# VH-VL binders against Putative inactive neutral ceramidase B (ASAH2B), part 3

Target 1, 165 residues: Putative inactive neutral ceramidase B (ASAH2B), of Homo sapiens (Human) (p0c7u1)
Amino acid sequence: MRQHRQFMDRTHYLLTFSSSETLLRLLLRIVDRAPKGRTFGDVLQPAKPEYRVGEVAEVIFVGANPKNSVQNQTHQTFLTVEKYEATSTSWQIVCNDASWETRFYWHKGLLGLSNATVEWHIPDTAQPGIYRIRYFGHNRKQDILKPAVILSFEGTSPAFEVVTI

## First folded at step 21 (VH-VL; from v3 with heavy chain W57F)

Design s5
Fold by ESMFold2, fold request of step 24:
Structure s5 (fold): chain C 165 residues (1-165), chain A 118 residues (1-118), chain B 107 residues (1-107)
Amino acid sequence: as target 1 above (165 residues)
Amino acid sequence: EVQLVQSGAEVKKPGATVKISCKVSGYTFTSYYMNWVQQAPGKGLEWMGWINPESGFTRVAQKFQGRVTITADTSTDTAYMELSSLRSEDTAVYYCARSEYYEWFDPWGQGTTVTVSS
Amino acid sequence: DIQMTQSPSSLSASVGDRVTITCKASQSIRNYVDWYQQKPGKAPKLLIYDASNLQTGVPSRFSGSGSGTDFTFTISSLQPEDIATYYCQQYDYLPLTFGGGTKVEIK
């Protein structure tokens, strides 16, 4: 695994021609990779601090191939939109990826990199309040000469406000 | 050796369109993102957007939306940036720059000077 | 958008001097800052990535430090070939944004 992390670190170095170089290229085509210093589910673009009803909230996350989630029996949704309820000090799910008001886009990146875009088309009837967007996924990890594993991850946007004005 | 070679300088009149090419060599074109950066005379650098050459997916900075189209041709390993409705303020050097994701622009193309004059 | 406030906008120093350039981000961007050098008439060149890591082939007199909102770029001993404009650039959040640049001249 330490060797694999060295392969996955920034590759600005010219690699000598070798079987390790060939294997690195193959692995990068069939696994999910997070950029160095980031993790799966990290927020790349937060929502704006405030929206009016009728606007579109958009969050971009470090993503992974959604096929990995479809194959996992415990996966329930790729996204939630949640509203903070101060009385219970808790977040309540108001919609998910099956809701008409949400969009989930996966943008396949290069050499195992990708991102996920979550849109919430804020309905005119949305209650004013504090909201967040969450993303749920699974990444495929393949260490050299080891079985592939599927790992769950999630990301959570900074909170934002929805107003009716 | 990794190289990004841009098309030559252009002189345009206001309202015209310019399309700048960026031909890559020394690496697999579809394995990296391609970015476009504007530098007006005496001004700093401004990110215009990028493309994933494998999928064709692009993002364009809000300032340039509606006027900038970024494309890639994987059969010729060439990225393009097209800027329409040119204004005198668009007089600048335009760079392409390779990145692994959104970071570490390396290398850059040599730059293409666009002069908008009337 | 994250604003990167770079200072000074220009400076003059003697060969051998220590030169320090700062960037301040409008919000925390962790260590997601790159530094670029642009010599007159040339394209920018990546010098420092992830706030503090030296790009391959860059002389050791260049260094970077910082995290959160405050970042520093240092030339420990200014050389004649270091005459350039230097830019910081954040990549934590879209859109990608650059600092305004620091023009370094020799007295």
Scores: ipSAE 0.031, ipTM 0.612, lowest interface PAE 8.1, mean pLDDT 84
Fold by OpenDDE, fold request of step 24:
Structure s5 (fold): chain C 165 residues (1-165), chain A 118 residues (1-118), chain B 107 residues (1-107)
Amino acid sequence: as target 1 above (165 residues)
Amino acid sequence: EVQLVQSGAEVKKPGATVKISCKVSGYTFTSYYMNWVQQAPGKGLEWMGWINPESGFTRVAQKFQGRVTITADTSTDTAYMELSSLRSEDTAVYYCARSEYYEWFDPWGQGTTVTVSS
Amino acid sequence: DIQMTQSPSSLSASVGDRVTITCKASQSIRNYVDWYQQKPGKAPKLLIYDASNLQTGVPSRFSGSGSGTDFTFTISSLQPEDIATYYCQQYDYLPLTFGGGTKVEIK
C-alpha cells in the first residue's frame, strides 16, 4: 500500500504581529505533528541561492501552531533574517517578525501538520552579502494521562546571497 | 480507476502562449496536488511546479517563474498549465502528475507535446 | 537545489542479466526517493517509492534500496519489456528534482 502524508496548505493564515486579536483568531487547539521523518523547523523549501535587492526571499519550514508560543509567554520572535559577518565570523540579526520587511504565513494542514512560510522583502538598501532565514516556534505535545508539554524548536535555512542590481 | 487525461498536441510560434489541460477522474481532485513536468526531446524530466487545487496555492520552479501559471478548476476537476513567451527550447512533452504533499507521482497523464517553431 | 546524480547514463545488457542503477543525492534526503520507468513514447510509471517500496502491480524483479545520499535501483533479471529509461526522483525538498536518467537496452 501507498504511504500517506497528510495534505498541507489547506488553510492559509497571514500573521500580523501588530494585532494580538488577529493572531488569536488564527490559533487552533490541535496537537502539533511533523511529517514522517521530519522534525519541527526542518526546511521544506530553501531560499534561492541568490537574490537581488528588491526581490523576495522565501523559505518554507515544518511549522507548529503559533498559539503555543503565545501561550507559553515566549517573547522570542517567530523569525529572523540574519547576515553573515566575515570579520566576526558570526551571524547578525538584521530583521525579525516585527520588521516591515518580513512576512510570516502559517499554513494549517491536517491532523496537526502545518507549514511556516517566511518572506523577506529585500530592501533596496540591503547590503550585499550572505544571509539566512531562521524560524522559531513551539510545538504542543500531549501524552496520555500527562499534562500537555510545550517544546521549543528552531529552523535555519541554507545561506543565500544578496547582490546589488 | 484514477485517470489523468491531458489535452492534445500544440504547435505554437515563438512568443505565443500555450495552455494545457489535465482532467482527472477516479479520485477527489482537491485531495491531491497536481504537478507539471517538462521533458524536452531526448532529455530528462524536469519538475515545473504544482498546485493545491483546494486552495489554489502554487509553487513554481525558478526556471519557469514568470512564464508559468498553474491553475485548477474544481468544478470540472481540471488542472491547467499555461506557458507564455514561448521559445524553441520550450519544445517538449509536458506531463501532469498527481501527488500527495511531498510524495511520489502517480499516476501520470499521457503527456502533451508542444512544438515551438517559427 | 538537490542534485540527483544518476549512473550510468546508459547500459546494454542481456536478457536475464542483473541490472543496477545508482542515484546519489547532493545531500541527505533520507528515504524520499522514487524510481520511474519510462518506455519510449510513453509517460513515466512509478515503480519504487520511498527508496525501497515496490508499487502495487509492479513485478518483483524490480527493487530499490538506500538511504541518505546513496540509492540503488535493481532489476534482478532483465526482461525484453524492461527496455526503457529509468529515473530517480527526490521529494524531500523543493524544487523536486530528477536524476538524469538511465537508458536500458537489450544486447
Scores: ipSAE 0.303, ipTM 0.785, lowest interface PAE 1.8, mean pLDDT 90
Fold by ESMFold2, fold request of step 24:
Structure s5 (fold): chain C 165 residues (1-165), chain A 118 residues (1-118), chain B 107 residues (1-107)
Amino acid sequence: as target 1 above (165 residues)
Amino acid sequence: EVQLVQSGAEVKKPGATVKISCKVSGYTFTSYYMNWVQQAPGKGLEWMGWINPESGFTRVAQKFQGRVTITADTSTDTAYMELSSLRSEDTAVYYCARSEYYEWFDPWGQGTTVTVSS
Amino acid sequence: DIQMTQSPSSLSASVGDRVTITCKASQSIRNYVDWYQQKPGKAPKLLIYDASNLQTGVPSRFSGSGSGTDFTFTISSLQPEDIATYYCQQYDYLPLTFGGGTKVEIK
């Protein structure tokens, strides 16, 4: 509980706040944080509504450190590109983070914040249709007096159309 | 007290380059994003882009790509925006604005007037 | 890009009047709207964040509401010092976009 303001030493107060800010910054560098009002996997920049083959679709998500994810070269864990198939009323994966036409970039931000950028370099052979990009990640959460936890999350872009020339 | 102080007004000819500075004080420069906003005369506000001062990573709005370079100098706590190949429609007031992420521009610099005329 | 359609573009009102400004987003942006006040010749100032939260030091006559696509900014009792242009701004998606502004004047 804080002491009454009349007895507070100005020098002690300044040093205490400086030490607390420094410690908070160090702690935030080892955990993941989402911006206030957002969650991990939220879309920050959607793809454009429409692309032609040969163009690059780009989506930006609220990200987390990719080291928290369990990776297997034969299983995707970072991203998928999916095409809607009206016949089956379902989304079908057409490529993932192991594919030559995708790129994944993680951009470390301030105080535990970060972005994940997904690019799909649309091949000339892509079928026309409705597509989306998904991002899969894991964030490290450390609450005071609790063990650290690794939590999974996902983000999904708004749908966009691919057309041929 | 948090302050963002911008460089002074500039008059330029078409095709020239302008570089505007935004010096910060009263907070840790590398703990917040810095944004740049254009306001043409009698017009509204238009976001140009931002920088993470710690890493130097930037994002520039598509309208300005190829002409805008956003940088930060952590040794002087100063952000910069450079606009090249100036055109008459670039005549505007340019603001820097601090944000926690993309949200809550607070505070803003005082603005820098750039006039482009032949 | 998300278009923010702000209305009216200008208005005149008397001291003490209730003033209402609206913004409509071209698609849902949840509650991710900020409101700014720009007095003539000055930089913008953040008044309301996340659609409805008052920034510290902002008078209680200012308020905001809305979610999804329709957002409202209200001055419950207009004061002479409220002469300014007001802007909404969305931050749900990049690029960040502002409304066209509403110029508020006293009759």
Scores: ipSAE 0.011, ipTM 0.601, lowest interface PAE 8.9, mean pLDDT 83
Fold by OpenDDE, fold request of step 24:
Structure s5 (fold): chain C 165 residues (1-165), chain A 118 residues (1-118), chain B 107 residues (1-107)
Amino acid sequence: as target 1 above (165 residues)
Amino acid sequence: EVQLVQSGAEVKKPGATVKISCKVSGYTFTSYYMNWVQQAPGKGLEWMGWINPESGFTRVAQKFQGRVTITADTSTDTAYMELSSLRSEDTAVYYCARSEYYEWFDPWGQGTTVTVSS
Amino acid sequence: DIQMTQSPSSLSASVGDRVTITCKASQSIRNYVDWYQQKPGKAPKLLIYDASNLQTGVPSRFSGSGSGTDFTFTISSLQPEDIATYYCQQYDYLPLTFGGGTKVEIK
């Protein structure tokens, strides 16, 4: 079960096709866009360098419409919380979007822009160590006179430390 | 011409709430984000938060979380910033400023002076 | 949060002098830096965006440079109307943050 929440835009627009600008804006609303100089999955707000157990770690990513993932029936999780293991020099997944301690929020921005917010409600039982948060999504690309293409992307937060109280 | 016009100066007592308005003209209100910036007397600029007027979604700096509410009325092309539980250190000039997503501020409102005194 | 260390905090120079202000970021913020001018009793005004782009209508004596962590704002020839406080700002990460400001006066 995925624990994602989509913030829906309830604004109503009167659409006309009398101007190129209106048409352009309409097209921009139907495709995913990344901010200037950024790409999907880029970090917009990193986690704090350190958290205590019981706190909430939050990372904001350049996002894309989560429907792109759902409609394609991908079984990939929207997010992972991973802990670094020094012995194996690898990152181990400790949580995903099905975990009770994680939250995934998608906000629809202006002109096709959006962000994905991942929260990790750090449980009291969490082990001290180095963690990171990852985001997995799909963006809709629409080229002129071509069918829409769904592309996968991923983002990774800077590492942060979890300490005990 | 793009303009941001803010409401007038406010004098409040500690514990009170102030609500400042920023009315826009010369551009589509729902096509840009509206930011709020605080400047204490003789001090620098501090970003408070922003709103997407189209969706109403807001982000508020951690320092102001719990006390600041940013809203937008698309029927009047007006953004609002409400600051509650006022204290003396909230005495400052508050600015609204237009921006695209994660970009520069242009233009700015003329500022609203808020004085908090007993 | 990204710390923007701006220097100097104040300076006094003569008309025609070259003025240089610097901002150092606590970590790389690429070129996502703006510079603003604030005259006494007035709202800030955008001068430079994306580290080095001059805003439309701004005199060419103003310029900006830098990338990563080190950024520079320059007035090539200081004019009397340039008396103001100048601020750098980063918009790479939330929360958005400003430098401490540089007060520019004329001798």
Scores: ipSAE 0.343, ipTM 0.794, lowest interface PAE 1.7, mean pLDDT 90

Design s5
Fold by OpenDDE, fold request of step 24:
Structure s5 (fold): chain C 165 residues (1-165), chain A 118 residues (1-118), chain B 107 residues (1-107)
Amino acid sequence: as target 1 above (165 residues)
Amino acid sequence: EVQLVQSGAEVKKPGATVKISCKVSGYTFTSYYMNWVQQAPGKGLEWMGWINPESGFTRVAQKFQGRVTITADTSTDTAYMELSSLRSEDTAVYYCARSEYYEWFDPWGQGTTVTVSS
Amino acid sequence: DIQMTQSPSSLSASVGDRVTITCKASQSIRNYVDWYQQKPGKAPKLLIYDASNLQTGVPSRFSGSGSGTDFTFTISSLQPEDIATYYCQQYDYLPLTFGGGTKVEIK
């Protein structure tokens, strides 16, 4: 798995346990959260419908802390770029998070919220066709008075076209 | 009471840079996103981008990429929007607006009028 | 980007009339739509969130409905103080986008 870029907090607040608000914030920071009505892996920003070779496709997903994803777990990669093959009616992986053409960025949001950004730098040699980007992660769930649980999730972008012209 | 108070009106020449401030009160600055919205005279609303004041991470709409910088100062509970390479079409009222993560805007600042003229 | 097509662009009605504004999304955005009221020279004000929830302090004559691609904003009985431009907004996908607005006037 490729190293990912984390956009960590720039805030240097000294957290205390004297405030209920601070305590609540600390508790929520331990747990990954999805926005209201959403789930982990949901698309927040789809790719454009069409790209030319040489351009950069970008998708933003509802994310979770990448540290939850340990090697040899459910997923072996944070992302895939997949091409649709009409002959087999299946999606074929053309890139993953170890590919030179891909970038994975994780942004730590507020109170356990976060997003994952996947970039695919479409090479000039890319074959025209229909593509999609997928995101694989793990979220930390913490119920009151229960031990934390790590759950796997997946996200899939809408399909987009790559053209040579 | 939650309040967003923006800086005063600006008059700029083409090619100049403008920086607008939005000072907040009545809530925890780092618990909400701050959005910026453009409204040209007699036109509709257009989202420019947002910032997470806690982390400093921003997203900017493609239309404004390369010209807009959004920042936040947590020591003063103030968000900023800087627009460079000003053009006549940048003449507009600019609003800051609070939101939770990917949710509605409430409340709004009073707006800042920016006039770009030669 | 998600296009929000708002209609009509303007309307004139009498006090007490029922006013209806529609917003159509270019693709499904579930119920992630809000409605704002903007009076002349003022900042927008949130009236409806999540398509149908009335914001605290907003009069009950305002309402919203819809899901997927088609959304409706309604003023059950138009009042003189309702003269304003109304906007729909989606927050399902980035970039966040607004409808073109509907200017509401009194006859």
Scores: ipSAE 0.428, ipTM 0.815, lowest interface PAE 1.3, mean pLDDT 91
Fold by ESMFold2, fold request of step 24:
Structure s5 (fold): chain C 165 residues (1-165), chain A 118 residues (1-118), chain B 107 residues (1-107)
Amino acid sequence: as target 1 above (165 residues)
Amino acid sequence: EVQLVQSGAEVKKPGATVKISCKVSGYTFTSYYMNWVQQAPGKGLEWMGWINPESGFTRVAQKFQGRVTITADTSTDTAYMELSSLRSEDTAVYYCARSEYYEWFDPWGQGTTVTVSS
Amino acid sequence: DIQMTQSPSSLSASVGDRVTITCKASQSIRNYVDWYQQKPGKAPKLLIYDASNLQTGVPSRFSGSGSGTDFTFTISSLQPEDIATYYCQQYDYLPLTFGGGTKVEIK
């Protein structure tokens, strides 16, 4: 995650920092929106039902500006890839955004709308099984009676299967 | 005013390639998805695929995989769809359409008629 | 792929009639349905989004309802300018899919 996360922060930081002080203040005050009838973290594109090792699983979520996560949640990850272990009836995290096989992309839309794309480049060593992808974000909400607040949200893909060749 | 202006009608022979452009104005090109939709004569609408113009990521419907290439040029605010190995059944009107995420196709381009004939 | 089965394929009605068009999805797609109008020789136009919300500038005689698998589009009082083909489209899952269309004509 360090290089991937550092790259994301660096590119956003460079764009924001190169703007005028007035524009920077405006960017910091922009709130996030979800499309009507949806919520932050909703799955817009699920993974395919099945993948072979070596393929790329992709999920797209209703997103929010990733600066909100950096500003308020210095400890949290943006994504996890999880494998279901039926014997324990639990999901095991197998990688996160710090892993070299994952990619996180944020794509800004009109006035606070955005999406987050998560890719898992399935390693040849992945165990066969049932997997899911989760996204963790934070949206900026403006309350007219008090300062804007940062709220956490999460999205979870439908499960999908990984098989070996 | 948001506008999507497509390139003009084309007549092609079987086996040829066509590349249709969709030039946008009135909004930030890299902030929205661009979709391509096929409408055969007298038929309904069929989604061909999309591109995120900022990242270059694309998804192509299975029917068109191997023959469709969707691209975007952010220096000219123009999306492209290229359909290769043309067949007579590819005779259709092709639309570009802007979307927020994958929903709410608004606006649409005016359409580009492609005729494939011997 | 999610199949959107649209009915009827065509209809003919008088000015002032109430007309109703349905779409059935092959699995639940929540309320993630848009409705488009395509007038002859023109590109489609978004009328209803998220099953029931009227797009800005669209006359109030148009409406939509439904959730899950069954969706309905209604023109409360058909007008001459409403001659068009109407399409539902789901966007809950990829690939995006359209209904087969309903051609609306005036008797």
Scores: ipSAE 0.000, ipTM 0.515, lowest interface PAE 12.7, mean pLDDT 82

